# Designs tried in a protein design chat: VH-VL binders against Chromatin structure-remodeling complex subunit rsc4 (rsc4). Part 17

Target 1, 111 residues: Chromatin structure-remodeling complex subunit rsc4 (rsc4), of Schizosaccharomyces pombe (q09948r6to116)
Amino acid sequence: HNAPFDKTKFDEVLEALVGLKDNEGNPFDDIFEELPSKRYFPDYYQIIQKPICYKMMRNKAKTGKYLSMGDFYDDIRLMVSNAQTYNMPGSLVYECSVLIANTANSLESKD
Below, E stands for the ipSAE of ESMFold2; O stands for the ipSAE of OpenDDE; V2 stands for 0.75 times the mean of E and O plus 0.25 times the DockQ between their complexes.

## First folded at step 12 (VH-VL; framework fv_ecleralimab)

Design f4 (from d6 with heavy chain G105Y S106G; at its last look DockQ between E and O 0.78; V2 from the best seeds 0.00; counts 0 for: pae E 5.1 > 2)
Fold by OpenDDE, look of step 12:
Structure f4 (fold): chain C 111 residues (1-111), chain A 124 residues (1-124), chain B 107 residues (1-107)
Amino acid sequence: as target 1 above (111 residues)
Amino acid sequence: EVQLVESGGGLVKPGGSLRLSCAASGFTFSKYWMHWVRQAPGKGLEWVGHIKSKTSGGTTDYAAPVKGRFTISRDDSKNTLYLQMNSLKTEDTAVYYCTTHYRYYGGSYWFDPWGQGTLVTVSS
Amino acid sequence: SYELTQPLSVSVALGQTARITCSGDNIGSKYVHWYQQKPGQAPVLVIYYDSNRPSGIPERFSGSNSGNTATLTISRAQAGDEADYYCQVWDSSTYVVFGGGTKLTVL
């Protein structure tokens, strides 16, 4: 996706992703808002080489680090990849990441 | 680093009112459930109530002893949690702690970290 | 309402193993969390989800949970372990439930 970065579109996409519900109807944006705590997941950073989260994405958007919408979607893909690398299939976080991926792909295709 | 700092404690007479504040930093405050827990002098920990995140509906729940008298609210723009205490009783005398709800498994959560607490003394 | 029961006090000799119990109806089906509180300080999480240690908590601290009893075990007890310990669960009716707390004395 080579479209220039659009802050409005960024906000719309992020809102859509944040608004997702899990299979039980509960939100799960809190899981992806922050990087995993080193206090509870000390091995995370040994496994994941490029950690990313919503907070970081918002900061990148704010500071002009995204040159295209594709750059943003790449970070979403990275976040999903990280989640699916560290978490077991069938786990809550893994399943939530699948929802994020599917939604992001759908939104990107409409851009 | 996650930090929670309570304030607003003090001496109040029975039937009086007091509002506590909890200033949060080091995390995206708006995305987390927040709780109040109190501890009477020389007694154990007692859950007071919680407020959910906005995305979780922003609703509140309270322990039976404080229901109808206490109100929990939050200002996400200020990263601040509040506890409005009305119709205070002597048995409400306690150190009041602010703490964060961490969720990693469905259906349960723990508290970490805890603020240092603020003392509320209800006495005639 | 759901209730958790802890012994009021437990004593342990220096270097020995202390065990603090937390009893509740079918508590083994719940996740139990443990907090340490030293005099004049705020509680500190020492065990979460029955048996997990946060980073920074010594491996001397361990937890188990089955049946009607959860147990916090402190091996090789040190003087600094003297504190109050609280178990905690989540309940759909009460939301958050704490045990009454156990005072651990290191002799």
Scores: ipSAE 0.697, ipTM 0.906, lowest interface PAE 0.6, mean pLDDT 94
Fold by ESMFold2, look of step 12:
Structure f4 (fold): chain C 111 residues (1-111), chain A 124 residues (1-124), chain B 107 residues (1-107)
Amino acid sequence: as target 1 above (111 residues)
Amino acid sequence: EVQLVESGGGLVKPGGSLRLSCAASGFTFSKYWMHWVRQAPGKGLEWVGHIKSKTSGGTTDYAAPVKGRFTISRDDSKNTLYLQMNSLKTEDTAVYYCTTHYRYYGGSYWFDPWGQGTLVTVSS
Amino acid sequence: SYELTQPLSVSVALGQTARITCSGDNIGSKYVHWYQQKPGQAPVLVIYYDSNRPSGIPERFSGSNSGNTATLTISRAQAGDEADYYCQVWDSSTYVVFGGGTKLTVL
């Protein structure tokens, strides 16, 4: 959506996402903090056209690259779509991305 | 480039103490679980213990031979892992490596990268 | 208390296939990782998750895991493959378990 970018709201949303835990109660923010390793997953970069991770989102917020909250939520949706494109349904990374999407959609709907 | 560099090894008498450091660079250190693995001269690899990231609880686990004598800690502001070794025994003589595990698949962990190691010799 | 057992040594003729075993109770239900270590060097990951190669590891390195035995296979052995090889698993009770290591000699 078109609401102006708000650094305080960005921080609140991102904190909520990085605080998520899987069904076993384990945090999984580390999985999405950096891009998948080219050493182990070179085909990721052949399949995924626009890689994005939390570290990149933080940098974009810090350098003024987000003009709206919608731009930020679009990056979250991109990260989720990438995870669901590369990973099989039922895998750890896929199911964690579902939790991210549900939380982000809920937070966006309150705007 | 990801680098892990151990330091602080040396000669120490039985019953003594020594503190090892591992300086990390090229990755977001605070998000990774860190491990110590040792190798006695001419022997195999032996896991010593780990410390979890803060978001994973920040807790430690140790191999049985070192429980109660060794303490793993980290300083995320300095990107540094520590191993405090107390009540040292001659069987603790080894090269000590720091390493991280890669988690993307989940459920099982392998180690990459490894530091070059630092030698600890425990002898009278 | 989970334990992995490897043979102490394996010999292979240059250009032939070497097989290094790693035995453990129901190891086939676990994921096995393999490391190569040359004298005076840190270990290097060569196989992860039973059969995957990290970037830079040649296809002649392969792995399998079923039942009570995991196997590292090195086809077309080269002199540069002489090293110690370790298997490793993650176990919920013991956390990280390494095998005792196997010295591969290429003749």
Scores: ipSAE 0.111, ipTM 0.740, lowest interface PAE 5.1, mean pLDDT 91
ESMFold2 (binder alone), look of step 12: mean pLDDT 92; pTM 0.942

Design f5 (from d6 with heavy chain S30D, light chain N52K; at its last look DockQ between E and O 0.68; V2 from the best seeds 0.00; counts 0 for: pae E 4.6 > 2)
Fold by ESMFold2, look of step 12:
Formats: C-alpha cells, sequence, structure tokens
Structure f5 (fold): chain C 111 residues (1-111), chain A 124 residues (1-124), chain B 107 residues (1-107)
C-alpha cells in the first residue's frame, strides 16, 4: 500500500536528506548527488547493477516517473543498499548512507 | 565531459585589482566545492582557497597570504567561479588554476580536473 | 600548520625504478595524492588514496604510505616520466597542503 506520489512531500523528504551532516558537521549530499565516477571507481559498475543518485531521483520526479511515494522511497533504499554493498562498513560513504536510511525510514513511517 | 576554463589574467601594477573567472561545464556545478591553486614561475603549487557548494553552506576559506585581499565567489546560474584579487603584490605573480575535487571517498580529497590556468603578472 | 617535505630532485636511469618521497608528521594516518606536471602544463592526478591509480595511469606508477613517509614509485622509468611531482594531503586544520615538488630527471 503506497500513498500516491506527492511532489510537495517528495520535496520535503529530499530536503531533509540533503540537509544531513556527517559526524564532523559537514553536509554530504554532494557524495550522493551524482553516480560514482567511472574514472576513479570503474569496478563500481561491475558490482552495482542498478545505480541511482539524487540527480536521477529529481529527474524522475520532474518527468512523472514516480507513481507513488513508495516508488520514491524504494529508490532511496536502493541508493543506500548500493552504498553499503560497494563500501566497507565504517567508511565515510557507508556511514553517511546509514544516516540517510534512518531519516528516510522515520519519514516513511509517517506517510 | 567535465571542463574548467580560466580567464581574466594579465599584467597589473602593485596595489591593483584583477578578477579571474573559471567557466565550468559537464557536471552539476552547484553541488561541487571549487578551489583556486596558484603557481609562481619556477615554484611549486600553492592552495589559494575554496568555496563550498551552496548546500554545504557556501562558505569560503583562504590561505594566510591572501586572506583579506582575495575573495572567492560563484554564480551557479552561469556555472562560473570567480577570484577577486585586490591589493595585489609582486609575490602574487603566478599561473592561477581552478580545480574541484571528487567528494565520494573518506573525507580526504584530491583535485581532478584542473583548468589550463591563467597568468597574472604583478609588476611595476 | 601541517607541512609536507619532498626532495628537490631525483634522478633515474632509463628503465630503472624512481622513488620520490613525501615526508610529514604521521603522514601514514592521512591519504596521500600525487600529481605529475610537465613544463607548461596543468597538473595531472597519477595516484590517489596513497596507492590507487586513475584510469589511464600505467601500473608502473605505484604508491605507499606509512609512518612519516609516503613514496611514489615509478618502475621502468621512461623519458616521458620526466616531470615535476607533487604530493598532497587534506588536513583538517589547514585544509589543502602540497609538498614543495620534486623534479624527476630521466637520464
Amino acid sequence: as target 1 above (111 residues)
Amino acid sequence: EVQLVESGGGLVKPGGSLRLSCAASGFTFDKYWMHWVRQAPGKGLEWVGHIKSKTSGGTTDYAAPVKGRFTISRDDSKNTLYLQMNSLKTEDTAVYYCTTHYRYGSGSYWFDPWGQGTLVTVSS
Amino acid sequence: SYELTQPLSVSVALGQTARITCSGDNIGSKYVHWYQQKPGQAPVLVIYYDSKRPSGIPERFSGSNSGNTATLTISRAQAGDEADYYCQVWDSSTYVVFGGGTKLTVL
């Protein structure tokens, strides 16, 4: 049971996620804005089958690709799963993805 | 294709001012931290300063020799980084590069790509 | 403030191994990045995260970092490896620190 897609709610959720800060108080949304570079992380694309990032989520919302809020939360979960599959626990990217997951799960429980 | 192109270099007298530009393309510019690095003739690389993305607070930090004289700014609508250089000294003579860093990683960053640089000569 | 020290120059015979050092207090707890710069050109990244190579950098380039010294190693040196080499770290108090640079001469 997925609530219908709501652009205002999408914007609120995404704003909350991009506003998150790491343990040193630095925002980290830039890490998840675009896909990892093939120049620096070529093996990422052999390991991760369904890459997703914030830029892609914004484009999907803009072009009507999300039919429900659940579809959007599924993309967030996919992004987190990708980060935790490719990166070791304790790494910056892994731990930032944990913060994303906690926030997204809390927000989804209110839908 | 990520590209950085500096412009605005030239000859100025000590005490003068100059504004450098760096035109960026091929990436979501407003999400990246941008840096200026300079190199005096025959000398090594010297970090000048940076400006964070707007979502990271948009703040600037500067190396001590330029603090108070140089101002870094950005115009995200034009994908352009600026360096305003005031009260120029002969020791500011250098090639000025713009560069950015890839943020995916452990919080330790490297610079790629670099622009071709623009020469600033401060001489009487 | 955090400082990095490199030798001013290193010479290597064609086909031999060059080693360029970058010294700093407890540099082994930091990640070191290396740049190659040929005359009249912008720097080019050759090593990041101590030992990783970007796409297009030959396996002849390698890096290590422990204790107070990081090392860029260029095996089977070629004439085209003649350049200036800079190490760089990200330091939480001083942000970006470059070494002074090392001129590699291939004999």
Scores: ipSAE 0.071, ipTM 0.704, lowest interface PAE 4.6, mean pLDDT 90
Fold by OpenDDE, look of step 12:
Structure f5 (fold): chain C 111 residues (1-111), chain A 124 residues (1-124), chain B 107 residues (1-107)
Amino acid sequence: as target 1 above (111 residues)
Amino acid sequence: EVQLVESGGGLVKPGGSLRLSCAASGFTFDKYWMHWVRQAPGKGLEWVGHIKSKTSGGTTDYAAPVKGRFTISRDDSKNTLYLQMNSLKTEDTAVYYCTTHYRYGSGSYWFDPWGQGTLVTVSS
Amino acid sequence: SYELTQPLSVSVALGQTARITCSGDNIGSKYVHWYQQKPGQAPVLVIYYDSKRPSGIPERFSGSNSGNTATLTISRAQAGDEADYYCQVWDSSTYVVFGGGTKLTVL
């Protein structure tokens, strides 16, 4: 995706992702809002080299770090990749990341 | 660093009202459920209630002893949690703690960190 | 309503192992969390999800949960371990449930 960054579109996409529900019908945006706590996941940053989260994405959008929508979707893919690298398949976080990936891919294809 | 700072405690007469505040910082406040937990002098911890995040519906639930008298609310724009206490009773005397919960899996939560607490004394 | 039961007090000699129990109906099917509270201070999380230890908590602290009893174990007890300890679970009907607390005395 090489379209110029669009803040409105960014907000729409992010809202769609934040609004996702897990298989039990519960929201899970809190899981991806911030980076994993070092208090609970001390090994996370030894495994994941490029941590990213929604909060960071919003900051990048706000500060003009995204030059294209593709840049934003790349960060989404990175976040998903990180989640699936650190978490076991079948786990809550892993399954939530799959939902994010599928939704993001669908939205990107429509842009 | 996550910080929670309670305020608003004080002395109040039975039947009176008081509103506590909890100022939160160091995390995306609006994404987390917030809880009040109290501790009477020399007694154990007692859950008071919680307010869910907006994405979780923003609804509240209360322990039986305070239901109908206490109201939890939040102002996400101010990163502040509130506890409105009406019809106060002597047994409501306690240190009131603000805390947020974390989850590792579905449907199970622990509390970390805790604020320093604010003392509410209900006495005639 | 769901209830958790803890002994009122437990004593341990310096350097010995303390065990604090938390009993509840089929508590082994729940995740148990433990908090330490020293006099005049706010509670501090020491164990979460039965046996997980937050960073910064000494390895001397461990937890287990099975059947109807969860246990907080404090090995090589130090004077600084003297505190009240509370277990806690999440319940779908009553939400947050605390044990009554256990006072640990280090002799």
Scores: ipSAE 0.766, ipTM 0.921, lowest interface PAE 0.6, mean pLDDT 95
ESMFold2 (binder alone), look of step 12: mean pLDDT 92; pTM 0.932

## First folded at step 13 (VH-VL; framework fv_ecleralimab)

Design g1 (from f1 with heavy chain H50R; at its last look DockQ between E and O 0.52; V2 from the best seeds 0.00; counts 0 for: pae E 2.4 > 2)
Fold by OpenDDE, look of step 13:
Structure g1 (fold): chain C 111 residues (1-111), chain A 124 residues (1-124), chain B 107 residues (1-107)
Amino acid sequence: as target 1 above (111 residues)
Amino acid sequence: EVQLVESGGGLVKPGGSLRLSCAASGFTFDKYWMHWVRQAPGKGLEWVGRIKSKTSGGTTDYAAPVKGRFTISRDDSKNTLYLQMNSLKTEDTAVYYCTTHYRYGSGSYWFDPWGQGTLVTVSS
Amino acid sequence: SYELTQPLSVSVALGQTARITCSGDNIGSKYVHWYQQKPGQAPVLVIYYDSNRPSGIPERFSGSNSGNTATLTISRAQAGDEADYYCQVWDSSTYVVFGGGTKLTVL
């Protein structure tokens, strides 16, 4: 995706992703809002080399770090990749990451 | 670092009212569910109630002993959790803790961290 | 309502292993969390999800959960381990349930 960064589009996409619900109908944006706690996941940062979360993405958008919408979607893909690397298939976080990936891909294709 | 600081505790007569506050910092407050837990002097921990995040509907749940008398609310713009206590009883005397939980599964959560608590004494 | 039962007190000699139980109907199907509380202090999480330790909690602390009983095990007990310990679960009816607490005395 080579379109210039669009703050409005960014907000729309992020809202769509944040609004997703798991298989039980519960929101799960809190899982991806912040980076995993070192208190509970001490090995996370040994395994994941480029941590990313929604809070960081919003900060990048705010500070002009995204030059294109593709840059933003790349961070989404990174977040999904990180989640699927650290978590087992079939786990809640893994399944939530699949929903994020599918939704993001759908939205990106329509841009 | 996540920090929770309770305030508003004090001495109140039976039938009176009191409002507790919990100032939160070090995390995205509006994304987290918040809880109140109390502990009567020399007794165990007792869950008081919770308030969900806005994205989770912002709804509240209460323990049976306080239902109808206590109200939990939050001001996300101020990173503050509240506990409005009405019709206070002597058995409501306790240290009241503010706490948040980490969600890692459906309904599976633990409390961490805890504030230092604020003492509420209900006595005639 | 769902209930958790803990012994009122447990004693352990220095350097020995303490075991604190938490009993509940089919508790093995739930995730159990444990908290340590010293006098005049707020509770501190020591075990989450049955057997996981938060960073900073000594390896001497371990947890297990099966059947109707969850167990907090404290190996090589130290004087500083003397405290009250509470188990906790989530329940669909009551949402949050605490055990009655166990006072651990280190002799």
Scores: ipSAE 0.634, ipTM 0.884, lowest interface PAE 0.6, mean pLDDT 94
Fold by ESMFold2, look of step 13:
Structure g1 (fold): chain C 111 residues (1-111), chain A 124 residues (1-124), chain B 107 residues (1-107)
Amino acid sequence: as target 1 above (111 residues)
Amino acid sequence: EVQLVESGGGLVKPGGSLRLSCAASGFTFDKYWMHWVRQAPGKGLEWVGRIKSKTSGGTTDYAAPVKGRFTISRDDSKNTLYLQMNSLKTEDTAVYYCTTHYRYGSGSYWFDPWGQGTLVTVSS
Amino acid sequence: SYELTQPLSVSVALGQTARITCSGDNIGSKYVHWYQQKPGQAPVLVIYYDSNRPSGIPERFSGSNSGNTATLTISRAQAGDEADYYCQVWDSSTYVVFGGGTKLTVL
C-alpha cells in the first residue's frame, strides 16, 4: 500500500499490537520486543533470513526508514512469518503471532 | 551482564518476619516475570512463588506452604524484587534464590539466570 | 498436585555413561529442564526443552523424554560432573515443579 508513512498511525497500530493478550489474559509483547536469544536459539539465525522485532520497527520509524504505512505492515507480516516458520503450530510464539496477524490485518483495512 | 543478587537473609525466631530483596541488572526487568525458589539445607529445590510484570497485571501466585504468609512484590523503578515473609516457621529455613525465565517458545519455561541466594534461618 | 520423582543417588565410573531419571505421570507430554548444582553454588541450567543444551554445556550432556520418564545422560563422566541434578517441568495448575534431586557420584 502507497499511503505515506504516518508516525501517529504507526504509534497507534504498534500500541494496539503491544497491548494484545493471549486467551489467559497474559500480554506477550515481551516475546516480540527483541529478537530470539542467541544463547538458546542460535539456529534461528540460520533459518530466518530477515529477523525483525518491535524494537527494530521503532528504530526504523525514528530514523525515517519507513516510506509508507505499507512498509510498516510488511515488517509486521515478516515478523509473523518468521515466528510461524521457526515455531511449531500450537506453541506459544506461533499462536501469539496469529493474534498479531489478525489484529494488524484488521487495522490495515481501515487505512 | 545479567545479574541477580539476593539480600536480607538472617536468623529469626519462629513467628518472626523478614523481607528479602533481589537486585536485578543487565536486562529489561519490568518485562520479566520474577520467581522465588528455596532450598532447605541438604534438601531439594522448592518453588515459592512468582510475580508477573505490571503489564501482565502484576499478579502473584504462591506455593501452598507459603500462601497467606509470604508476599511477593516488585519495584520496577529500582529493578528490585521483594519477598515479605511473615509468621515464619522452622520449615521455612532455606537458602532463597531469585530467578527468572526467558519467555520465547512453547510456554514451558526454564530458569536462567539464578542469584547466589540468601540464607534464612528460623530457629529458637 | 503434579509430582516428579528422581532416584536419590546414582554412581558412575570415571569415563562411563551416567543416566539420571525423572519420573512423572505422562511427563512425555511436558518439556523437561535439567539443572546441575555443586555444593554451595546456585543451580546451573544444563538441558532445556528435553534435549537442548545452552551455550557452554558440553555435548556429552544429553536428554530424552517419553512416556512417564525423562532421562539426563552424561557420557564420558568426569570428576567435575559430580553434583546434584534436578529435573523441572512447567505445570498448568501448580506452575513450577522440581524433582527431589539426584546426587551423582563419579567413582
Scores: ipSAE 0.353, ipTM 0.806, lowest interface PAE 2.4, mean pLDDT 92
ESMFold2 (binder alone), look of step 13: mean pLDDT 92; pTM 0.938

Design g2 (from f1 with heavy chain P113Y, light chain S55E; at its last look DockQ between E and O 0.75; V2 from the best seeds 0.00; counts 0 for: pae O 6.5 > 2)
Fold by OpenDDE, look of step 13:
Structure g2 (fold): chain C 111 residues (1-111), chain A 124 residues (1-124), chain B 107 residues (1-107)
Amino acid sequence: as target 1 above (111 residues)
Amino acid sequence: EVQLVESGGGLVKPGGSLRLSCAASGFTFDKYWMHWVRQAPGKGLEWVGHIKSKTSGGTTDYAAPVKGRFTISRDDSKNTLYLQMNSLKTEDTAVYYCTTHYRYGSGSYWFDYWGQGTLVTVSS
Amino acid sequence: SYELTQPLSVSVALGQTARITCSGDNIGSKYVHWYQQKPGQAPVLVIYYDSNRPEGIPERFSGSNSGNTATLTISRAQAGDEADYYCQVWDSSTYVVFGGGTKLTVL
C-alpha cells in the first residue's frame, strides 16, 4: 500500500485492531500493547529479531517514522509474524494474532 | 522502569472513610487491569478487587468482604489508581498494595509488579 | 468460591530441599504462581505458570503442578530463603485467589 501516512486513518485502524475480541469474547490488546518482559520471557529475544508492539507503533506515528500507511501495516504484519513464531499454534496469542492479521488485511484492502 | 507507588494510608476510626492512590509509571497504564491486594498484620495476602482497562469495559469486581464498601477507580490521564474505602471496619486494617496482572501466551494472570504498600489502620 | 490450602509452616535444614505444597480442587488444570515475601517487604514473584522462573530467581527454585497439588521446591536451602511463600491462581469467577501462605524456616 502506497498511500501517504494518514494519522486519522492510523487511529481508526489501530482502534479497530485493539477492539478485537478473542473466542471467549474478551479483549486481548494487552497482549500486544507491550513487548514481552525480558524478565519472564528472555528466550523471546533470542528468537524474535525485530520485536514490535502497539506502543512502539503509536510512537512511530507520533514521531513521523511512518511515511505511508503501508509502513504501518508492515509493522502489523511483523507483529503477527513474531507472535506466530514464538507462540504455538492453537495458543491464545497465536489465535489472537490470526484475528489481527485477518482484520488488518481487510482494513488495508479498503484503505 | 515500571513503578507503582501507593499513598493515602493512615489511621481512621471505624465507620470512617479513606482514599488510597497508586501512581503508576514505566508502562502503558491505560491498557492494563489494575488490582488492589491487602495484607493484615501478620496475615496472608488477600485480593481486594480490580478494575479492568477501558478497552475491557473498565468494569470493577470486588472480594466479598469489601463489596459495597470499597470502590476502585482509575484516572488514565494521570496514570493513577484509586481505592475509595467507606464504612471501614477494624478487619480492614492492612497494608494495601497496588499491582497489575501480566499476561502473555496462555491467558493466565500473575502479578508482575508490586508497590511498596501503604498501611491503613482502622481503630477506635 | 475457589480455595487454596497451604501448610502453615515448613522447616528445612540448611543445604537441604524444602517443598511447599498448595492444594486446590483440580489445581492441575490451572496455572499456579508463587510469591516470596520477607518481613517488611512486598511480595516477589518466584515462579509463574507452574514451573517458570523469572530472571534473577535462582535455579534452586522450581515448581510443579498436577492433580490437586502444586509444589514449590527450594533445593540447597539458604538462610536467605527464609520467608513466607504464597501460591496464587486465576479463576474466572473469583478472579485472584491466594493460598494462606507458608512460613519457611531454615534451620
Scores: ipSAE 0.016, ipTM 0.690, lowest interface PAE 6.5, mean pLDDT 90
Fold by ESMFold2, look of step 13:
Structure g2 (fold): chain C 111 residues (1-111), chain A 124 residues (1-124), chain B 107 residues (1-107)
Amino acid sequence: as target 1 above (111 residues)
Amino acid sequence: EVQLVESGGGLVKPGGSLRLSCAASGFTFDKYWMHWVRQAPGKGLEWVGHIKSKTSGGTTDYAAPVKGRFTISRDDSKNTLYLQMNSLKTEDTAVYYCTTHYRYGSGSYWFDYWGQGTLVTVSS
Amino acid sequence: SYELTQPLSVSVALGQTARITCSGDNIGSKYVHWYQQKPGQAPVLVIYYDSNRPEGIPERFSGSNSGNTATLTISRAQAGDEADYYCQVWDSSTYVVFGGGTKLTVL
């Protein structure tokens, strides 16, 4: 959805995503808050061309880098695609990214 | 640069109490689970317990030998982890390490940052 | 509770290959992490997820895990490899489990 960027809507969407829980009831926003450690996952940075995480999305919103809500949803899709490219299906990170995608798609369709 | 610095160790008599602190810096402390691991002199590593991040529920779990006697807490505004140790026994004598685990991947956890430890001696 | 067993000590000649075992019931279904600890120092992660090395750990450190045994292998052993080594897993019922530790002596 290519609506003009709306900081209040951005905050609502991000709050919803950060609040998601896995199938054991554990929040998993910490997994997506920062980029994977180069110390432990250096091959991530060989495979993933455009890393993105929640911390970077907040900074882009703060500094006026999002021109539309679509630009923000594109970053969410990029983060999900990155997670599904690097991680095997059935892994924690992969399955958490599926939950993110479903929630974000639902919220975008209601904008 | 990540740093973990333990303090509050010392000599205490059996039945006594101590409170350990771990000052953390160089990372987003409130997003991480924090752990205590101890090592008796000349012995191996033993997990003591952990406290989850607030967003993961903020709950604690303990190893059986310390359950009911030790309490782990955190103050995210001060980036500080605590271990309250009550009813201390001679077998609690150890170096106590503050550590945290990394949570990216398939849900198994390892400890990527360790403090230098603080010595607790429980003796008459 | 889930338990891990390591030999108390292992000796290796300088330049040769050392192997340190970590035994546990069906440990091959778990991910094993390994720590090196030198005297008076905190442990340092040397292997995670059975076989991965953190940045800064030399390639002569490797790991494997299958069946009931995980193994830390140190090829071309150097004097600086002399240390205590611990294996560790995460278990759903016991949480964090460490092996008892192995003292590696480089002769």
Scores: ipSAE 0.072, ipTM 0.693, lowest interface PAE 5.3, mean pLDDT 90
ESMFold2 (binder alone), look of step 13: mean pLDDT 92; pTM 0.936

